# Ledger of designs, part 8: VHH binders against q75qn6r703to848

Target 1, 146 residues: q75qn6r703to848
Amino acid sequence: KPSMIQENLFIGGGLAARSIYTLQHLGITHVLCLCANEIGQSDTQYPDLFEYQNFSITDDEDSNIESIFQEALDFIKHGEETGGKILVHCFEGRSRSATVVLAYLMLQKKLTLLEAWSKLRKVHRRAQPNDGFARILINLDKKCHG

## First folded at step 21 (VHH)

Design ae6
Fold by ESMFold2 at other seeds, look of step 21:
Structure ae6 (fold): chain B 146 residues (1-146), chain A 123 residues (1-123)
Amino acid sequence: as target 1 above (146 residues)
Amino acid sequence: EVQLVESGGGLVKPGGSLRLSCAASGFTFSSYAMAWFRQAPGKEREFVSAITRGGYTIYADSVKGRFTISRDNAKNSLYLQMNSLRAEDTAVYYCAAREGWSFYYVSRYYDVWGQGTLVTVSS
């Protein structure tokens, strides 16, 4: 089951992303997938039903997840501007998806890392970026707020 | 008329290099995700590499470190630099496109296809 972070933004894992009836019931129109190499796209993705943005980011401390932030944030912003609802997911809904959601909240919604973290953890207790991703987010917070 | 036209295939010895090109026409190239697929004799068509309209690149594990995908939106062209070629790289290589944000590993999700260019890696 996806967790609602705000009216138009949800987070989840692979199970949430393949639950097509649930996504349609929630009004999800856009799906940002960070784990495209870990899912069977033929069985889990339906490009005629949802607009997708796919990335294949490993959940390793050395993965350069920051390299996809701009493209991911543009996709989320586009979904919001069209009146849609966006699911951001990875395989377990724990690290990669949380990292991207936190980055979105910090860069687009201008929250501090602490504010973004508090907002996310309130609705999605599984959130736990790996240590490398956490360092990326801490550095981002310093750039934005000193 | 919507078209993709591949070129640059040929015969090359193992360890050699080739550069494939794909010329696009009849659609707004910069709005499309672009991909390379290949099909060896007797095998299913398989994903090789893709590049999104935003520049994100992805590679099949079998070609990582040897192949480089790129695009030039001003020339409406997609490229695949293939280095350190192996016999198992022998295939017809296809250029594919889908309008939108994302690449896909699944060939049926692409709407525009070229006719292919043959790459043969043989001693």
Scores: ipSAE 0.686, ipTM 0.866, lowest interface PAE 1.4, mean pLDDT 93
Fold by ESMFold2 at other seeds, fold request of step 22:
Structure ae6 (fold): chain B 146 residues (1-146), chain A 123 residues (1-123)
Amino acid sequence: as target 1 above (146 residues)
Amino acid sequence: EVQLVESGGGLVKPGGSLRLSCAASGFTFSSYAMAWFRQAPGKEREFVSAITRGGYTIYADSVKGRFTISRDNAKNSLYLQMNSLRAEDTAVYYCAAREGWSFYYVSRYYDVWGQGTLVTVSS
Protein backbone atom coordinates (compact mmCIF):
# COMPACT_ATOMS: atom_id res chain seq x y z
CA LYS B 1 0.00 0.00 0.00
CA PRO B 2 1.75 3.10 -1.23
CA SER B 3 1.26 6.33 0.72
CA MET B 4 -0.08 9.34 -1.19
CA ILE B 5 2.07 12.41 -0.65
CA GLN B 6 0.15 14.50 -3.13
CA GLU B 7 -2.34 13.63 -5.89
CA ASN B 8 0.35 12.63 -8.39
CA LEU B 9 3.08 11.34 -6.05
CA PHE B 10 3.29 8.18 -3.94
CA ILE B 11 5.94 6.51 -1.80
CA GLY B 12 6.32 2.85 -0.91
CA GLY B 13 8.45 -0.25 -0.60
CA GLY B 14 9.14 -3.19 -2.85
CA LEU B 15 5.88 -4.93 -1.96
CA ALA B 16 3.86 -1.89 -3.00
CA ALA B 17 5.80 -1.68 -6.26
CA ARG B 18 4.93 -5.28 -7.23
CA SER B 19 1.23 -4.92 -6.39
CA ILE B 20 0.28 -4.29 -10.01
CA TYR B 21 -3.50 -4.13 -9.55
CA THR B 22 -3.10 -1.62 -6.71
CA LEU B 23 -0.79 0.55 -8.81
CA GLN B 24 -3.19 0.46 -11.76
CA HIS B 25 -6.17 1.25 -9.48
CA LEU B 26 -4.31 4.28 -8.12
CA GLY B 27 -3.59 5.40 -11.69
CA ILE B 28 0.18 5.11 -11.29
CA THR B 29 1.96 5.34 -14.64
CA HIS B 30 5.59 5.96 -13.60
CA VAL B 31 7.72 4.00 -11.15
CA LEU B 32 11.02 5.29 -9.76
CA CYS B 33 12.92 2.36 -8.24
CA LEU B 34 15.95 3.04 -6.04
CA CYS B 35 16.68 -0.61 -5.30
CA ALA B 36 16.92 -2.28 -8.72
CA ASN B 37 19.67 -4.69 -7.64
CA GLU B 38 17.60 -5.82 -4.62
CA ILE B 39 14.51 -6.88 -6.57
CA GLY B 40 14.01 -9.55 -9.19
CA GLN B 41 13.24 -7.34 -12.18
CA SER B 42 11.92 -10.22 -14.31
CA ASP B 43 9.07 -10.87 -11.88
CA THR B 44 8.54 -7.42 -10.32
CA GLN B 45 8.82 -4.90 -13.15
CA TYR B 46 6.57 -4.60 -16.19
CA PRO B 47 8.02 -2.10 -18.67
CA ASP B 48 5.02 -2.56 -20.99
CA LEU B 49 2.65 -1.32 -18.24
CA PHE B 50 4.64 1.37 -16.46
CA GLU B 51 7.41 3.76 -17.34
CA TYR B 52 10.41 3.05 -15.10
CA GLN B 53 13.49 4.79 -13.84
CA ASN B 54 15.85 2.42 -12.04
CA PHE B 55 18.77 3.13 -9.75
CA SER B 56 20.80 0.77 -7.59
CA ILE B 57 21.54 2.86 -4.50
CA THR B 58 22.58 1.08 -1.32
CA ASP B 59 21.04 2.19 1.96
CA ASP B 60 24.44 3.03 3.45
CA GLU B 61 25.49 6.31 5.05
CA ASP B 62 28.34 6.53 2.51
CA SER B 63 26.14 6.09 -0.57
CA ASN B 64 26.17 9.14 -2.84
CA ILE B 65 22.42 9.36 -3.29
CA GLU B 66 22.73 13.07 -4.12
CA SER B 67 24.38 12.09 -7.41
CA ILE B 68 21.05 10.81 -8.76
CA PHE B 69 18.80 13.63 -7.51
CA GLN B 70 18.74 15.55 -10.81
CA GLU B 71 17.89 12.53 -12.95
CA ALA B 72 15.29 11.34 -10.42
CA LEU B 73 13.66 14.76 -10.20
CA ASP B 74 13.60 15.03 -13.99
CA PHE B 75 11.75 11.71 -14.11
CA ILE B 76 9.19 12.83 -11.53
CA LYS B 77 8.70 16.13 -13.38
CA HIS B 78 8.22 14.23 -16.65
CA GLY B 79 5.57 12.04 -15.05
CA GLU B 80 3.74 15.11 -13.77
CA GLU B 81 3.95 16.92 -17.11
CA THR B 82 2.45 13.95 -18.99
CA GLY B 83 -0.49 13.82 -16.59
CA GLY B 84 0.78 10.69 -14.89
CA LYS B 85 1.21 9.61 -11.27
CA ILE B 86 4.55 8.52 -9.86
CA LEU B 87 5.51 5.91 -7.29
CA VAL B 88 8.91 6.46 -5.65
CA HIS B 89 10.06 3.32 -3.88
CA CYS B 90 12.98 1.49 -2.38
CA PHE B 91 13.01 -1.91 -0.73
CA GLU B 92 11.42 -1.00 2.62
CA GLY B 93 10.03 2.43 1.78
CA ARG B 94 11.96 3.98 4.65
CA SER B 95 15.27 5.62 3.74
CA ARG B 96 16.18 5.91 0.05
CA SER B 97 12.68 6.63 -1.23
CA ALA B 98 12.04 9.11 1.58
CA THR B 99 15.31 10.88 0.80
CA VAL B 100 14.43 11.29 -2.88
CA VAL B 101 10.89 12.45 -2.08
CA LEU B 102 12.24 15.02 0.40
CA ALA B 103 14.77 16.25 -2.17
CA TYR B 104 11.97 16.58 -4.73
CA LEU B 105 9.78 18.56 -2.32
CA MET B 106 12.69 20.85 -1.47
CA LEU B 107 14.07 21.39 -4.99
CA GLN B 108 10.93 21.35 -7.14
CA LYS B 109 8.22 22.42 -4.68
CA LYS B 110 10.51 24.87 -2.87
CA LEU B 111 9.78 23.60 0.63
CA THR B 112 12.29 23.84 3.46
CA LEU B 113 13.49 20.52 4.82
CA LEU B 114 11.27 20.99 7.88
CA GLU B 115 8.20 21.63 5.72
CA ALA B 116 8.99 18.66 3.45
CA TRP B 117 9.60 16.38 6.43
CA SER B 118 6.32 17.40 8.08
CA LYS B 119 4.41 16.82 4.85
CA LEU B 120 5.94 13.38 4.30
CA ARG B 121 5.59 12.16 7.90
CA LYS B 122 1.89 13.00 7.97
CA VAL B 123 1.20 10.32 5.36
CA HIS B 124 4.19 7.99 5.69
CA ARG B 125 5.33 7.41 9.26
CA ARG B 126 7.87 4.84 8.08
CA ALA B 127 10.01 7.59 6.49
CA GLN B 128 13.46 7.66 8.05
CA PRO B 129 16.49 8.59 5.92
CA ASN B 130 19.71 7.10 7.25
CA ASP B 131 22.12 9.50 8.95
CA GLY B 132 24.25 10.04 5.84
CA PHE B 133 21.20 10.85 3.73
CA ALA B 134 19.92 13.15 6.47
CA ARG B 135 23.21 15.08 6.35
CA ILE B 136 22.85 15.41 2.58
CA LEU B 137 19.33 16.81 3.01
CA ILE B 138 20.40 19.23 5.76
CA ASN B 139 23.20 20.53 3.54
CA LEU B 140 20.78 20.86 0.63
CA ASP B 141 18.42 22.86 2.86
CA LYS B 142 21.25 25.25 3.77
CA LYS B 143 22.20 25.75 0.12
CA CYS B 144 18.57 26.48 -0.83
CA HIS B 145 17.50 28.62 2.12
CA GLY B 146 20.60 29.65 4.06
CA GLU A 1 17.42 1.01 -40.29
CA VAL A 2 17.88 0.94 -36.53
CA GLN A 3 21.39 -0.41 -35.98
CA LEU A 4 24.07 -0.95 -33.36
CA VAL A 5 27.57 -2.03 -34.49
CA GLU A 6 30.19 -3.08 -31.97
CA SER A 7 33.92 -2.95 -32.58
CA GLY A 8 37.19 -3.15 -30.71
CA GLY A 9 37.18 -6.79 -29.65
CA GLY A 10 40.23 -8.98 -29.93
CA LEU A 11 42.80 -11.11 -28.15
CA VAL A 12 44.49 -9.72 -25.04
CA LYS A 13 46.57 -11.19 -22.24
CA PRO A 14 45.33 -11.31 -18.65
CA GLY A 15 45.85 -7.93 -17.00
CA GLY A 16 45.55 -6.12 -20.32
CA SER A 17 43.13 -3.49 -21.51
CA LEU A 18 40.70 -3.14 -24.37
CA ARG A 19 38.22 -0.47 -25.43
CA LEU A 20 34.96 -1.46 -27.07
CA SER A 21 32.89 0.91 -29.18
CA CYS A 22 29.27 0.75 -30.30
CA ALA A 23 28.11 2.96 -33.17
CA ALA A 24 24.39 3.69 -33.29
CA SER A 25 22.28 4.78 -36.25
CA GLY A 26 18.64 5.08 -37.26
CA PHE A 27 17.28 6.36 -33.94
CA THR A 28 17.60 9.32 -31.56
CA PHE A 29 20.57 8.06 -29.55
CA SER A 30 20.19 10.60 -26.72
CA SER A 31 16.69 9.24 -25.90
CA TYR A 32 17.94 5.73 -25.19
CA ALA A 33 19.40 3.94 -22.23
CA MET A 34 22.43 1.96 -23.37
CA ALA A 35 23.92 -1.24 -22.02
CA TRP A 36 26.63 -3.82 -22.54
CA PHE A 37 25.88 -7.51 -22.13
CA ARG A 38 28.22 -10.45 -22.67
CA GLN A 39 27.86 -14.11 -23.45
CA ALA A 40 30.56 -16.70 -22.89
CA PRO A 41 30.41 -19.95 -24.90
CA GLY A 42 27.73 -22.23 -23.49
CA LYS A 43 26.50 -19.64 -21.01
CA GLU A 44 23.56 -17.26 -20.81
CA ARG A 45 23.87 -13.61 -21.79
CA GLU A 46 24.70 -11.54 -18.71
CA PHE A 47 24.56 -7.88 -17.78
CA VAL A 48 27.88 -6.00 -17.77
CA SER A 49 27.10 -2.30 -17.53
CA ALA A 50 24.57 0.35 -18.44
CA ILE A 51 24.34 4.11 -18.79
CA THR A 52 21.03 5.97 -18.75
CA ARG A 53 20.12 8.88 -20.99
CA GLY A 54 20.81 11.12 -17.98
CA GLY A 55 24.29 9.67 -17.42
CA TYR A 56 23.73 7.36 -14.45
CA THR A 57 26.09 4.39 -14.72
CA ILE A 58 25.79 0.93 -13.23
CA TYR A 59 28.07 -2.12 -13.30
CA ALA A 60 27.84 -5.81 -12.59
CA ASP A 61 29.78 -6.66 -9.41
CA SER A 62 32.22 -8.81 -11.39
CA VAL A 63 33.46 -5.84 -13.45
CA LYS A 64 33.09 -2.95 -10.98
CA GLY A 65 36.31 -0.98 -10.65
CA ARG A 66 37.78 -2.50 -13.82
CA PHE A 67 35.32 -1.44 -16.54
CA THR A 68 34.10 2.06 -17.36
CA ILE A 69 31.03 2.75 -19.52
CA SER A 70 30.60 6.06 -21.30
CA ARG A 71 28.56 7.60 -24.09
CA ASP A 72 29.04 10.41 -26.58
CA ASN A 73 25.63 11.59 -27.75
CA ALA A 74 27.17 13.88 -30.37
CA LYS A 75 28.85 10.89 -32.03
CA ASN A 76 25.99 8.44 -31.39
CA SER A 77 28.48 6.17 -29.69
CA LEU A 78 28.72 4.00 -26.58
CA TYR A 79 32.04 2.85 -25.11
CA LEU A 80 33.34 0.27 -22.67
CA GLN A 81 36.88 0.68 -21.33
CA MET A 82 37.97 -2.70 -20.00
CA ASN A 83 41.01 -2.79 -17.70
CA SER A 84 42.66 -5.55 -15.67
CA LEU A 85 41.14 -8.18 -17.92
CA ARG A 86 40.78 -11.76 -16.70
CA ALA A 87 40.19 -15.04 -18.47
CA GLU A 88 36.61 -15.01 -17.13
CA ASP A 89 35.93 -11.83 -19.14
CA THR A 90 36.21 -13.86 -22.35
CA ALA A 91 32.89 -13.51 -24.15
CA VAL A 92 31.04 -11.98 -27.05
CA TYR A 93 30.12 -8.45 -25.94
CA TYR A 94 26.83 -6.97 -27.12
CA CYS A 95 25.63 -3.40 -27.23
CA ALA A 96 21.94 -2.99 -26.37
CA ALA A 97 19.48 -0.11 -26.27
CA ARG A 98 16.00 0.70 -25.02
CA GLU A 99 14.18 3.98 -25.54
CA GLY A 100 13.27 5.57 -22.23
CA TRP A 101 14.62 6.56 -18.87
CA SER A 102 15.81 3.34 -17.34
CA PHE A 103 18.44 0.68 -17.52
CA TYR A 104 17.54 -2.93 -16.77
CA TYR A 105 19.59 -5.92 -15.68
CA VAL A 106 17.29 -8.17 -17.72
CA SER A 107 18.33 -8.54 -21.35
CA ARG A 108 14.83 -9.17 -22.74
CA TYR A 109 13.82 -5.62 -21.84
CA TYR A 110 16.20 -4.16 -24.45
CA ASP A 111 14.84 -3.63 -27.95
CA VAL A 112 17.91 -2.99 -30.10
CA TRP A 113 20.96 -5.28 -30.22
CA GLY A 114 24.24 -5.35 -32.04
CA GLN A 115 25.81 -8.47 -33.56
CA GLY A 116 28.54 -8.58 -30.92
CA THR A 117 32.32 -8.33 -30.78
CA LEU A 118 34.50 -11.14 -29.43
CA VAL A 119 36.87 -10.50 -26.54
CA THR A 120 39.34 -13.30 -25.76
CA VAL A 121 41.53 -13.08 -22.68
CA SER A 122 44.19 -15.75 -22.86
CA SER A 123 47.85 -16.34 -22.36
Scores: ipSAE 0.701, ipTM 0.873, lowest interface PAE 1.3, mean pLDDT 93
Fold by ESMFold2 at other seeds, fold request of step 22:
Structure ae6 (fold): chain B 146 residues (1-146), chain A 123 residues (1-123)
Amino acid sequence: as target 1 above (146 residues)
Amino acid sequence: EVQLVESGGGLVKPGGSLRLSCAASGFTFSSYAMAWFRQAPGKEREFVSAITRGGYTIYADSVKGRFTISRDNAKNSLYLQMNSLRAEDTAVYYCAAREGWSFYYVSRYYDVWGQGTLVTVSS
């Protein structure tokens, strides 16, 4: 039950990420997991079927999620440039994955935070970065657009 | 020939430090995620730390704050600085590699393995 944000980019939770047949049917080739510490990799990830990027980021206001933005965005860009489709997920599909998707839309697609938020909310009503992540995104928006 | 060769293990007292090195050859080191695993006698191999090709680092909870992983792509080398060593850190330490973007906690997802270096922490 991933939500399509744009043609090659999807967002979801842990249940979406383990629904292998659904991901294959959607043409997903790349999976960005922000919650590797919260899933059982041996029975939820299949490196022979999908290209993975794993991070273990806690959903706490003090977590430095910004530290992984560059590597995460590079992975998404690589997936798109190779003609692939990317799932960005965390455990609940609410905070960490939404934060990374918003950062991607702002940094790579040059949207303001308001534009990125509107685009994401249209397809993924569950999206709600925690307050610390929201502050990171607001600061990022200011750096990019004044 | 694809190889990983660990060095730097030895006998050290609790509270001491060691630096492990892993020399890689026969593959494009910078395209690989690198990891350290360890195995104590009679136990399963367990994750210690990893560093992705993009520089993201991750640590097992038991070593956070005491161990530091690093890589030098120019020297095709992976390092593990181990400080504040404890008896529980006694194990054979293995260097592992997988081509691609990601680290894994699961040892079977790594393609290349060294033969290991023994670290003994005792008084």
Scores: ipSAE 0.684, ipTM 0.868, lowest interface PAE 1.4, mean pLDDT 93
Fold by ESMFold2, fold request of step 22:
Structure ae6 (fold): chain B 146 residues (1-146), chain A 123 residues (1-123)
Amino acid sequence: as target 1 above (146 residues)
Amino acid sequence: EVQLVESGGGLVKPGGSLRLSCAASGFTFSSYAMAWFRQAPGKEREFVSAITRGGYTIYADSVKGRFTISRDNAKNSLYLQMNSLRAEDTAVYYCAAREGWSFYYVSRYYDVWGQGTLVTVSS
């Protein structure tokens, strides 16, 4: 089951993302997938039912996840502006999706990293960015808040 | 009318280079994700590369490091620079488009298709 971060934003793994009836029941309209190369799109994505943004980011400390932050956050902002609800997911729902959600909370909602982390962990205990992603988020925090 | 027209195919020796172009008309090019697919005789159409409306690029493993996708929204054009060509790259190359945010690996999710341009890599 996706975890609700806020009224319009959810986080989950690949199993949550393929649970189409659950997503429709929650009113999810937009799906941000960070693991497109790790899922079978033909069996798991339904572009006629949901608006998608797909990326193929590996969960490695050296992966350049920061490179997709702007496009990902633009997609989330678009979903919010249309009155929709957004699922952000990776394969396991632990590292890549958590990293993007934290970046969103910091850049869009203006939270410090510590505030964003506390907010996410309250609803999604499995959140665990890998060490490389954590360093990216720490650097982002310094850029935004000194 | 909505149209994609590929060009730039031809015969090239192994190790050579080609640059494919895809000219788009009849739709707002900048709102579309664009992709290249290819199909060799007797094989399924396969994903080669895509570029989203926001500029994110992705490549099939078989072409990564050798091919470069790009788009020019001012010219309504999609490009594929193909370097270090191999015999296995011989195929008809198709330009494809879907309105929206995302690329897809799955060809049936693309709505607009070109007629294809033949690339032959042989001695």
Scores: ipSAE 0.697, ipTM 0.870, lowest interface PAE 1.2, mean pLDDT 93
Fold by ESMFold2 at other seeds, last read:
Structure ae6 (fold): chain B 146 residues (1-146), chain A 123 residues (1-123)
Amino acid sequence: as target 1 above (146 residues)
Amino acid sequence: EVQLVESGGGLVKPGGSLRLSCAASGFTFSSYAMAWFRQAPGKEREFVSAITRGGYTIYADSVKGRFTISRDNAKNSLYLQMNSLRAEDTAVYYCAAREGWSFYYVSRYYDVWGQGTLVTVSS
């Protein structure tokens, strides 16, 4: 199952993203996929049922995931604005999706990294950004402390 | 001015091939995700194919295996090689662009559009 971070926001892996009946039952309307290069688009995405945003970001410490933060956060904000529910997922639900969710909590909900981390880990124990992504989040935290 | 100009459409027999081109100007082409959409008479505009700024390609099920999208960042050009054409491929084909790393199946997410090029597949 996807983990509920807040009423409108869920996190998961590729298996959660393929669980169409579960997503429909939860009322998911928007799917943010961070692993388009790892999933086959046929039979794994259903664009007639859900609104998709798709990124091909590798789970490498050198991947420039920060470059997609604003685009991803805008998609989440648009989904929230319409009363929709958003699933943020990567392949394993561990690193890329966690990184984007943490960035969202820090930039939109104004949490410190520690606060965002505690909130996410409480509902999604699998969350573990890779070391490069962790450094990006630490730098973001420093930039955001007024 | 930001511009996309399609070319290469025409009349072709079933089973034939065409290559569509889309010339881009007025923006940093390599920073954009590019897509092809098509609109048949009386139908809504539908997704055909996309290529991300990183080169990852995506195809609608109906064209997978027959169409090939490609881009040449040095020439600011997007291409669609269309093989094994069928009557249902008859449509106006549109080039579309959006700055960023994502691609989308839905046309409203794309900010830059060409005027379209007509492809007719008929005996």
Scores: ipSAE 0.382, ipTM 0.705, lowest interface PAE 2.5, mean pLDDT 90

